# VHH binders against Diaminopimelate decarboxylase (lysA): the designs that were tried, part 31

Target 1, 379 residues: Diaminopimelate decarboxylase (lysA), of Deinococcus radiodurans (q9rtk2)
Amino acid sequence: MSLSRHALQDAAQRFGTPLYLYDAEELDAALWRVQRAFGDARIFYAMKANPNLNLLRRYAAAGVGFECVSLGELLRAEAAGAGGERMILNGPAKSDAEYAAAARLGATIVVDREEEVVLLPPGSRVLVRVNPAMTVSTHEHLATGTARSKFGLTPEQVPGTLAELRDAGHEVLGLHMHIGSAIEQAEDFTAAFARVTELRAHIGGLSVLNVGGGWSLNADLEGIAYEAHEAARVFGAELWVEPGRYLVASAGWLLTRVVGTKRTGRNFCLVDAGMTEFLRPMLYGASHPLYPMWDALATEVWDVAGPACESGDLIARGVPLPTPQRGHLLLIGEAGAYGASMSSTYLSRPRPAEVLWTGHDWQLLRRRETPQDIWAAEV
Short names: E, the ipSAE of ESMFold2; O, the ipSAE of OpenDDE; V2, 0.75 times the mean of E and O plus 0.25 times the DockQ between their complexes.

## First folded at step 17 (VHH; framework vhh_5c3l_4)

Design U1 (from T4 with Y103G P104S S105K; at its last look DockQ between E and O 0.02; V2 from the best seeds 0.00; counts 0 for: pae O 12.5 > 2, placed apart)
Fold by OpenDDE, look of step 17:
Parts: C-alpha cells; sequence; structure tokens
Structure U1 (fold): chain B 379 residues (1-379), chain A 121 residues (1-121)
C-alpha cells in the first residue's frame, strides 16, 4: 500500500470519516496493466463501478471510453468530455430518454432483447448482447451470463435479430457479452468465448466483439486477453473490453473510525461506516481486507459493525483485530469499486467525501454531503 | 509456413545507432504480437521488447528503456527495432519472434535466424 499512516491520519483530520480514499498511482497502474495485456483493444470503463466525475475525466484524458447503463451515466460521460464512439449504452430495460440521449450523443447501443429492434433511433450504431448461458463462479446477483439471466439474447435469437437490425437500417457493429463480475475462474471466460465463437458459422464476420469485463483482481489478464483476441480474430473483429471493478477496486479504500466496542454475545468493533457507505458485505457477503491503523498487545476476534439499526449491518464477521479503542482508524481495502457508487442516504445519512492521493497531497473529489443535501428535492 | 528474417545488424561504436528490421511471411502479421529477443555471449535469451497487434502498446526491458523503440508496419509485414545510444552490453544476436501465449506467460512459437549486433570501440 502506497498510502502512509501519516497520510491517512491527515486525511481523516482534514476530511473526517467515513471517507473514501483513492490513490492516483494505483489507478494509473491498473489501467496500465489492462492496456499492456489487451494491447490494441478499445477500453470502455464500466463507470457503474465508480462514476466520480474526476475519475471519469482522468479516464477520458487517457483515451478510455465509457460503458453507461443509465441516463445519468450517459450524462456523466458527456460531462467528462466523452461522446460518439467513446460511449456505449447498455442495459436490459432502456428508457425512451436513454435512447434519445444515445442518439444525441452518438453512443453505441447494446441491444439486449429482440423487442429493441423497433425501439432504436434511426441509424443507430449497435451491438447485440449474447447470453452464453454459462454457469460462472460468482455471486448469483453478479452472474449476468447464465441461462436464467435477464440479460442478452440467446444464441439462437442472435442471427435473426442481426438480420432485422440490418434490414431496419442500423449499423450493426457486432456482438457484446458479459458473463458476470468478480469472476474467480479464468475457465469461465474461455468457455464463454468458445460459445460465442460458435456463432461465426451462422452470422459471419463482425466489426466488433465486445467481451465485457468481470475480471477478478487477481485475474490472468494476459491469458484472458489472448483468448479474447483469438475470439475476435475468428470474426475478424476489433476487440472491445469493459473493465470496471478491475480498474478502480484496488485503488480505493474506505477509511472509517472506531466509535466504540461492546462485548456481549460477541465482540463488536463499532465503526462509523456501515451499509449506507459500503453495501457489498451485506448485499453480496463480500469480504474485504481490513487494515487497523493501530497497535495493541492483544489480538482478539471481532465483528466490525456499522451504525445502522439493521442486524445485517456488518462489514466483517469474526476477524482478528488488535484490541480497538474509540478513535482508532480502520482502513477497508478494495473499496474503490461499488463502494461510493452503491452508497445510499438510508437513515438520512450523508454520503461520505471522496479524496485522491496525488503522491504528495490529498485532492478533494467529492465533498461530504450535508443532511440538507439529502432532502434538497423534497417540497 | 511462418518465416521471419532479421536484418540491419552490424558493428557499431558505443553511443551509436542501428535499426533492425524483420520481414514476416506465412501468417497474418497483424493478428499477432511480435517481439525482439536477444542472446548475449554466455547468457540466455532475453526479451528486449514487444509490440501489440497494431502497435498501440509496447514493452521494453529495463536495460533498454529510453534507448530502444519497437514499431511495426502491418501493411509491409515488417517489425522494426530502433536502437540508439548503444552500449557494449547490448552486444548480442537479435531475433525477431512471433509471440504466443504459453499458458502462464507470453512466449514465442517462431523465431528468425537472428542478426548479430556488436557494440565495440
Amino acid sequence: as target 1 above (379 residues)
Amino acid sequence: QVQLQESGGGLVQPGGSLRLSCAASGFTFSSYRMSWVRQAPGKGLEVVSDISYRGKSTYYADSVKGRFTISRDNAKNTLYLQMNSLKPEDTAVYYCAKDTWEGSKWGYDHRGPGTQVTVSS
């Protein structure tokens, strides 16, 4: 970890807790790894992982495009300076406003179902999402490529849909696939690519193959890239990728402060961050690395619990920690993805600030919300 | 069949420059990553540099960063290595290589006969 204890303490003092922290060097490093591994592939940041405008501007400046799954994300991408070929609209249930915005911005639209053929703006640039009907090694809610998934067309539907799109006058670029997020087994990608390449015999060559993202943090990028390029080559297509979590997860942390302890049926380390700031543990049962910013003679087993009046508001259960005290800082790792982006104002809790370590100082990326910000739209 | 042929090697003084070329045939050149590897006397093979399919991404060994530049012309099926500020330790046989994934790392499945580069006063 490139962040010093001093830097973390300084951040807490200046900006308070809970606090999202990002490291510019780590962000750059992750992007570089993807660029190196995938070479000439076009990279579209899946901004749902972290839509912070400052991060988006960094990616835009680096030539990275954006995969957007909502009107808000399209507009964020626009605000970051993206448009045209640098923008993708994806989603299983697109609104008329999203279609209109995509048309205005010249975004590539991912067709997710057959019905969209008649919903598309005239002369749209499109990809067709394929559901490879694969079982993947990830949380059920993160699996997007299974047979029962609400995403994408079946392989059997793809040829006819492509033909209809072309007949309707749309520019059909190729196919899109995404099998899930935080995929643990590389074999899942190999199998998925194989399934999609079987379509070559039926649909011919393509201009683009978008293989999505879903890479684990420890994924063999070089191996995945090789397979992806091979799949693209089968179609004679340009390769597109949509990393999200991989780009930002390791580059971000959530800094929280111990507000107290209790020893009842279990030992509880009570912190000022919970489900409203960091939802992944509760929602997905996700386990994140914890870094206590304190020392103690004794180490015990603790549950790390947030402030919400919800029994499930636990960041971690049964973890060894040095004996915590009120005021101590706890750093939660791999929180750069689906941390801030999934934060809520549940319990009228303001969203935390976000700051970036530039190598020598902290830059404010998001101010902490006030309670008044939460109900600003209320009459 | 895959063929790779290096050229441009020779004798040069320290601080001098050479430009290596590699003519490729027998495969779709633009569909493969390419690399330069070298073997110095008494040493093993070392990857010097590699380049992606359309040249968007490049890698350089630490020993040659800032001095060597890899490039490619896919229309001509040719790989290049511009070598500047050459040092005696750069003396080696330089090979053009067609990259392939070996399960856990990038390697190559074909290599040219090589061209000798000698840096000496």
Scores: ipSAE 0.000, ipTM 0.253, lowest interface PAE 12.5, mean pLDDT 93
Fold by ESMFold2, look of step 17:
Structure U1 (fold): chain B 379 residues (1-379), chain A 121 residues (1-121)
Amino acid sequence: as target 1 above (379 residues)
Amino acid sequence: QVQLQESGGGLVQPGGSLRLSCAASGFTFSSYRMSWVRQAPGKGLEVVSDISYRGKSTYYADSVKGRFTISRDNAKNTLYLQMNSLKPEDTAVYYCAKDTWEGSKWGYDHRGPGTQVTVSS
């Protein structure tokens, strides 16, 4: 944990809780690790992990592009100052508005379905997403590269689709692949890359091979990068990569305050953040590090429960904590990805503020919503 | 086996300077945030400064801002505090402390024996 306790206490006082916090030093360190491992490969940040415009501006200033999966994400990339050559539009069910925006911006469009050949704007820049039909070591809802996945074309469909795209006058850059989520080992990529490189005999060389992202926080980036560069070399292609969670997860936290406790057969630490601020524990069963900011001996286990009138509003179950008291601060780690981006206004709870530690002081990135912000569009 | 040893304290006149050092061993120094904390006679512990594991992020208590500078040398496993424009109010035992965020810990339960700084004419 990189943030000082006194800086965190200052943030809680100045900005209130619940509060999303990011550390510029950790953001820079994660990007540096990717850049060092992948060399001159182009990096496209998968902004679904955390689309805060201020974070996007930092990435754009560093020369990082963006992988976008909606009109709103394309427009965020534009607002952050990215040129179209640094934008990718992906997704299996693109809207007409998304195609039009991609054309206006000059973004690269990832073709996910054969039908898209006739749906693309004239003269589009394209990649074709191939599903190498490989099961990775993840559970089913995270396994995007299986043969039964809704994403991408089979390797057998690829040559015909590339030819049709070229015949339609599109600029065919090459292939896109993404084998899954939470990928840790280079070996998880080896068979997928082998399957994709078999296509060389059928489709020839390519300008681009985009190998996606989906790396775990513990990923062997150097090994993965080696395998990815070897696959790109087979096609004579430039390598593109799409990290999301890896770049931001460990650089962000959710700061919450203990509202109170109760002991009803189980020990409950009741905090001011729950399912509306941080959905990952409930949605994925994800475990996140907890950092109590009070000094006592941890002699008991606690369930950390949010404020919603929902029995499933639990941040954590059965975790050892020093005895909490009302007013204590509790910090939830690895919350920089799929935290704020998946927050909601359920129960008409305003979304939290977001702040960045610059190394010396806090910079506000998002003001706390007011209740009025939540219903501003209701007429 | 965490070992922290402070040095560099002593008696100085108001307006003087001291540089404190802390030699660290028994853990991977470059992986942890480090702090200087002090205890004046009859007072509780006050965190005066801390520094991130790469040295890019620092914090200073208001009472020492502009006068004290924290630094670290990860190659030598050493933490420093440069103390300038010292005041009698800076008189305290100064402790080097390892960040205790590991697991469920909170506080400075990994600290050295301290070094006395006395600012007096």
Scores: ipSAE 0.012, ipTM 0.544, lowest interface PAE 8.9, mean pLDDT 88
ESMFold2 (binder alone), look of step 17: mean pLDDT 81; pTM 0.830

Design U2 (from T4 with S35E Y108F; at its last look DockQ between E and O 0.73; V2 from the best seeds 0.00; counts 0 for: pae E 9.0 > 2)
Fold by ESMFold2, look of step 17:
Structure U2 (fold): chain B 379 residues (1-379), chain A 121 residues (1-121)
Amino acid sequence: as target 1 above (379 residues)
Amino acid sequence: QVQLQESGGGLVQPGGSLRLSCAASGFTFSSYRMEWVRQAPGKGLEVVSDISYRGKSTYYADSVKGRFTISRDNAKNTLYLQMNSLKPEDTAVYYCAKDTWEYPSWGFDHRGPGTQVTVSS
């Protein structure tokens, strides 16, 4: 971890808690690892992982594009200074406003379903999303018009859709795929790439193969990159990738303060951050590194619980900690992705501030909300 | 076992310069944040400067900003402190320390024996 004890204590004093912290050195290191592994592949940051405009500006300055899944995300990419060829609009249920914004900006639109052929703005730049795990049964009872996944076309639908898009006058760049999330090994991609490259015989070469992201923090990027480049070579295509969590998760933390303790059969360390600030442990059962910032050896096991009146508001269960006391600081790691971006105002709790360590001082990225900010739009 | 050995201290006149070195062994040096800590006579420990494991992020105490420069050479497992424009107030034992994110105890509990810096006359 690049952050020093003194920097963290300074941040707590200056900005209060709970507090999201990011480290520029770790952001740069994660981007470098992707660039090193994928060579000259074009990188599009999947901003749903963390859409903070200041982080987007850093990526735009580095020449990184953006994968966007809403009007708001397209407009964030525009505000960050991205040009249209550096923007991708994805999503299974695009609105008229999203199509219009994509056309105005010159973004690449990912076609998720056959119906979009007639919905696209004239002369759109497009990719077709293929789900290599999908097939449509030809049995009459099983072919009732339902797919088990809401994302992308079956491989069997791809050739016809590409042809219709070309006949409609769109600039068809190629294919998009996204195998899943938390993928570690190159072997997990091999079967998916094989199913997609079988399409070569039916659709010919492509300008672009976008293989998405979904890599775990400990993924074999070099092996995955090798497989992805081999798949792109089959089509003669330029490789595009869409990292999100990988780029930001290890570069962000949530700093929280112990409010108190409770011993009622289990030992509870009560902190000022919970489900409204950091939903991942509750939603996904995710385990995150936890760093007590006070000296002592752990002699007891604790549940770390947030302030909500919910029995499931637990950051961590059964962790060894030195005896916590009110005022102690606790740092939650790997919180740079799907942390702040999934924070809420449930219970009318304001969202925390966010700060970036520049290498020598803290830069404010988001001021702490006031309670009044939460209801400002209510009439 | 973590081993840290400081060198380069000595007696210097006000306005002079010294370069401290710290040789590290017994751990993967490039994986840890490193720092310089000093103890002036009769005073507690003060963190003077620290540096991230890749050398891209640094911290300096206000009392030394602009005068001291921390650096590291990960190929040689060596930490440095360039000390310019030295003042009598900089007189202290200077320690090289390895930061650890050791759960549940987090601190600078691995340090060398120190090197004396004396700024007088």
Scores: ipSAE 0.012, ipTM 0.535, lowest interface PAE 9.0, mean pLDDT 87
Fold by OpenDDE, look of step 17:
Structure U2 (fold): chain B 379 residues (1-379), chain A 121 residues (1-121)
Amino acid sequence: as target 1 above (379 residues)
Amino acid sequence: QVQLQESGGGLVQPGGSLRLSCAASGFTFSSYRMEWVRQAPGKGLEVVSDISYRGKSTYYADSVKGRFTISRDNAKNTLYLQMNSLKPEDTAVYYCAKDTWEYPSWGFDHRGPGTQVTVSS
């Protein structure tokens, strides 16, 4: 564990629970690993993983760009100091406001469908997203490269679309692909890259090949990088990558406090964090490492349940824990990605605070919301 | 087998300095957070300072902030504690400890035999 138990206890005391915590050292380490593996590839942080402005500023300062999938994300990137070639607009259903903002900011726009040819701002810098029609081993909601996916053009559509884009006066940089999330092995990319590189015979060379992200935390980065560089080389293209989860997941935790226990049909460890703070377990059936910050004489099997009045509001099911008591702290790992970003105000629950361990102290990145913050926009 | 061995303790006058060292073996030193813990006469164990596995993050007890500096040399499997402006209340046995998150050994799972630090006029 990168964070000390003393630091964690201090955080709980100062900021309360539930609480998102990040470690600057781990953030830096993850970025370094990507930089090392991919070399001169351009890195665009998929900020949907975690859009916290302080983290974005950190990445901007490190020369990392941003892949944005909404107007809000474009504006966050701008607020973090990014623009121009450091910004990508992606998405299957772009709004007029998003196109306008992209034009204003000089962002590269990823064309996701043929209809966008006539929707693009004049003289746009563009990539064309290719759907390689691949079957990947991941959750259905995380599979973005399947034939039935809502994302990207078919390989057959790509040559004609590229031609139309060029004829329309746009700067066509190249292709974009993203096959899904939680990809572990480099081999999972091989088929997708092969499918895309088959287009070389039809479309010629490219300036850019963007291979997206979707790397698992234990991914073979060097292997993936090798495959990606080879694919880019086929086109004579510059390689772009879009890591999100990989950069931030392991660098973040959710600290929650035991509210109580229940022994009925099952043993429940009741905590003050649930689906509104951390949605991944409920939504994806995701399993995250749990670190009980207590000891006990007995270890039993527990469900870790949140406070929501929802049957599915479980952080974990059937996990061994030392007997919990009210007041104990439970640390949830790998929560730096799609934790805070997917938090909601369901049940009028304020979003938790976020703090960064700088190496010597905690920095507040987000204050805890008040209930009044939630309905501030209501008439 | 995890082994830790402290050295560098001794008798020093108030305001003086000592540098403690801890030699580690039997585990991948660079993969673990390390701690200095002390026990004064009649008192419990107190964490003095800790340092992350790469040495980029540190913690200090309030009582030693500004006076003590923890560092590590992963190439030498060695942990250090530079103690300046020592006070009588710093008198204790100082232990080098390996941090762990593994239940049931919450905190430190191993420590050396300790080195005595005595601050007295």
Scores: ipSAE 0.136, ipTM 0.648, lowest interface PAE 2.5, mean pLDDT 92
ESMFold2 (binder alone), look of step 17: mean pLDDT 82; pTM 0.837

Design U3 (from T4 with Y108F; at its last look DockQ between E and O 0.65; V2 from the best seeds 0.00; counts 0 for: pae E 7.8 > 2)
Fold by OpenDDE, look of step 17:
Structure U3 (fold): chain B 379 residues (1-379), chain A 121 residues (1-121)
Amino acid sequence: as target 1 above (379 residues)
Amino acid sequence: QVQLQESGGGLVQPGGSLRLSCAASGFTFSSYRMSWVRQAPGKGLEVVSDISYRGKSTYYADSVKGRFTISRDNAKNTLYLQMNSLKPEDTAVYYCAKDTWEYPSWGFDHRGPGTQVTVSS
């Protein structure tokens, strides 16, 4: 654990719970690992993992670009000081506003379907997303490179689409691929890269190969990097990567407080964070490390349940914990990605504050919302 | 086997300085947060300072802020505590401690035998 118990206790006291916490040292370390492994590859942070403006500014300052999948994300990137070659617009269903913003900002646009050839702003810089039609080892909702997915062109469509894009006067940089998130098996990447490199015989060399992200936290970055560089080399292309979760997941935690306990059909540890703050357990069945910041004489099996009136609002099921009591703090790990970013105002619950440990003190990154913030746009 | 050994303690006058060292072995030193804790006569253990595994994050108890500096040399598996402007209330046995988040020992799982620091006129 990078954070001290004292720091965590201080955070809870100062900012309340539930509370998202990030550690600058861990953020830097994760980025360094990617930089070290991938060398001269260009890094674009997939900000959907965590779009906090302060984090984006840190990445911008470090020379990291941004992969954006919405107008809001483009504008966040702009607010963080990015533009031009440091910005990518991706997505399967782009709006006119997103195309316009991309043109204004000079962003590289990832073409996801053939129809986009006539939708692109004049003289766009483009990548073509390839669907390698692969079966990957991840949750179904996280698989983006399967034959049945809504993402990318088939390999058969790629040569013709590239030609049409060039004929239309666009600057065709190369190819994009992304096979999913939280990929556990390195072989999935190997196979995907092999599939894409088969296109070399048909389309020739490229300026850019963007291999996306989707790396598990325990992924062999060096191995993946090696294969990615080899694939890029086949095309004579510059390598681009789009890490998201890998950069921020381990650098963030969710601090929640025990509200009470219930012993009925099961033992429930009731906490003040739930599906509205941290959706991944309910949505993906994700398991996250839990750190009870208390001691007790007895350890029992508990379900950790949030406050929502939803049966599925569980952070964890059947986990051993020391007997909890009201007021105890529970720390949830690996919450830096798709935690705050997927939080909602369901049940009119304000989104939690976010704070950064700078090494010496906590910096407020996001104030806790008020209920009035939630309905501010309502008439 | 985890081993921690403190050194550098002694008798000093108020306003004086000491530098404590802790030699660590038996574990990957650079992978763990380390702490200095102290126990004064008749009092419980108090965390004085801690430092992250890469040395980029530090904590200080309010009583020692501005006077004590924690540092580490991961290449030498050594933890340090520079103590300046020492006060009589700093008199205690000082321990080097290996931090852990593993339940039930989510404070520290090992500490050295300690070194005596005495601040007196």
Scores: ipSAE 0.212, ipTM 0.676, lowest interface PAE 2.0, mean pLDDT 92
Fold by ESMFold2, look of step 17:
Structure U3 (fold): chain B 379 residues (1-379), chain A 121 residues (1-121)
Amino acid sequence: as target 1 above (379 residues)
Amino acid sequence: QVQLQESGGGLVQPGGSLRLSCAASGFTFSSYRMSWVRQAPGKGLEVVSDISYRGKSTYYADSVKGRFTISRDNAKNTLYLQMNSLKPEDTAVYYCAKDTWEYPSWGFDHRGPGTQVTVSS
């Protein structure tokens, strides 16, 4: 934990709870680790992990591009100051508005299916997403690269699609791949890289090989980078990568306050954040570090429950905590990715404020919503 | 066995300067956030400043901002506090403290015996 206790207590007093907090030092450290490991590879931040415009501006200032999966994300990248060469439009079901925005901005479009050849704006810059058709493994990180995935073309479809894109007048840069989530080890790429590099004999060299992201927080980045560069070398290609969660998860926290406790067969620590602020535990069964901000011995096991009228609104189950009391502060770690970005206004609960520790003080990144913000578009 | 030893305190006139040091041993110093806390006569403990593992992030109490500078040398396992423009209100025992976020106790798990700073004309 990189943030000081008194800075966190100050944030709770100044901005209220629940509150998303980010640490500039940790954001910079994560980016540096990627840059160190991948060398001259071009980095595109997958903003779905955390699209806060202030964070995007920091990445744009550092020369980082953006991977975008919607019109809104393209427009966020534009607002952050990215030029079109630093934008990628991805997704299996692009809208006409998304194609038009990508053309206006000069973004690179990732072709996910053969039909897109006739849907692309004239003279588009393109990559073709290949699904290496890997068999299901015992490791969940490979799920997006299986034959059952909705993403990308098979290797067998790739040569014909590249030819059709060139015949249609598009600037074909090369290939895109993304083999899964939570990749820790370089060896998890072995079958995918073998399938893709076999294409060299059929399609020749490429300008770009984009290997996506999906790295776990503990990933062997240097090993993964080595194998990614080897694959790019087979094609004579420039390497592109698309980290999202890796860049932001460990640099963000959700600060919540204990509302009260109850003992009804299980011990419940009731807090002011739940599924509407932080969906990951309920939706995915995700486990996140918890940091109580009161100093006492943990003598019992607690379920940490949110405020929603939903039995499944649990932040954590069966965790040792010092006895909580109303008003105590609790931090949820590894909340910088898929936290605020997946928050909702279910139960008409306003979304939390977001703040950044600059190294010396808190900077407001997002004001807390008012209830009126939630229905402002209703007529 | 965690050991923290403060030094560098003493008597100084108002407007003067003093540099505190804290020698750390018995743990991996570069893995922990470190703090200076003080206790004035008849008062509770006040966190004066703290510094992140790598020294890139600092916090200062409002009463000392612009006058005090925290730093660390991870190669020498040493924490520092440069105190400039000292005021009588800065008179206190100053403690070096190690922070931790580990079961079963979350919070400062060790502090040194302290060093006395007295600011008197």
Scores: ipSAE 0.014, ipTM 0.567, lowest interface PAE 7.8, mean pLDDT 88
ESMFold2 (binder alone), look of step 17: mean pLDDT 82; pTM 0.839

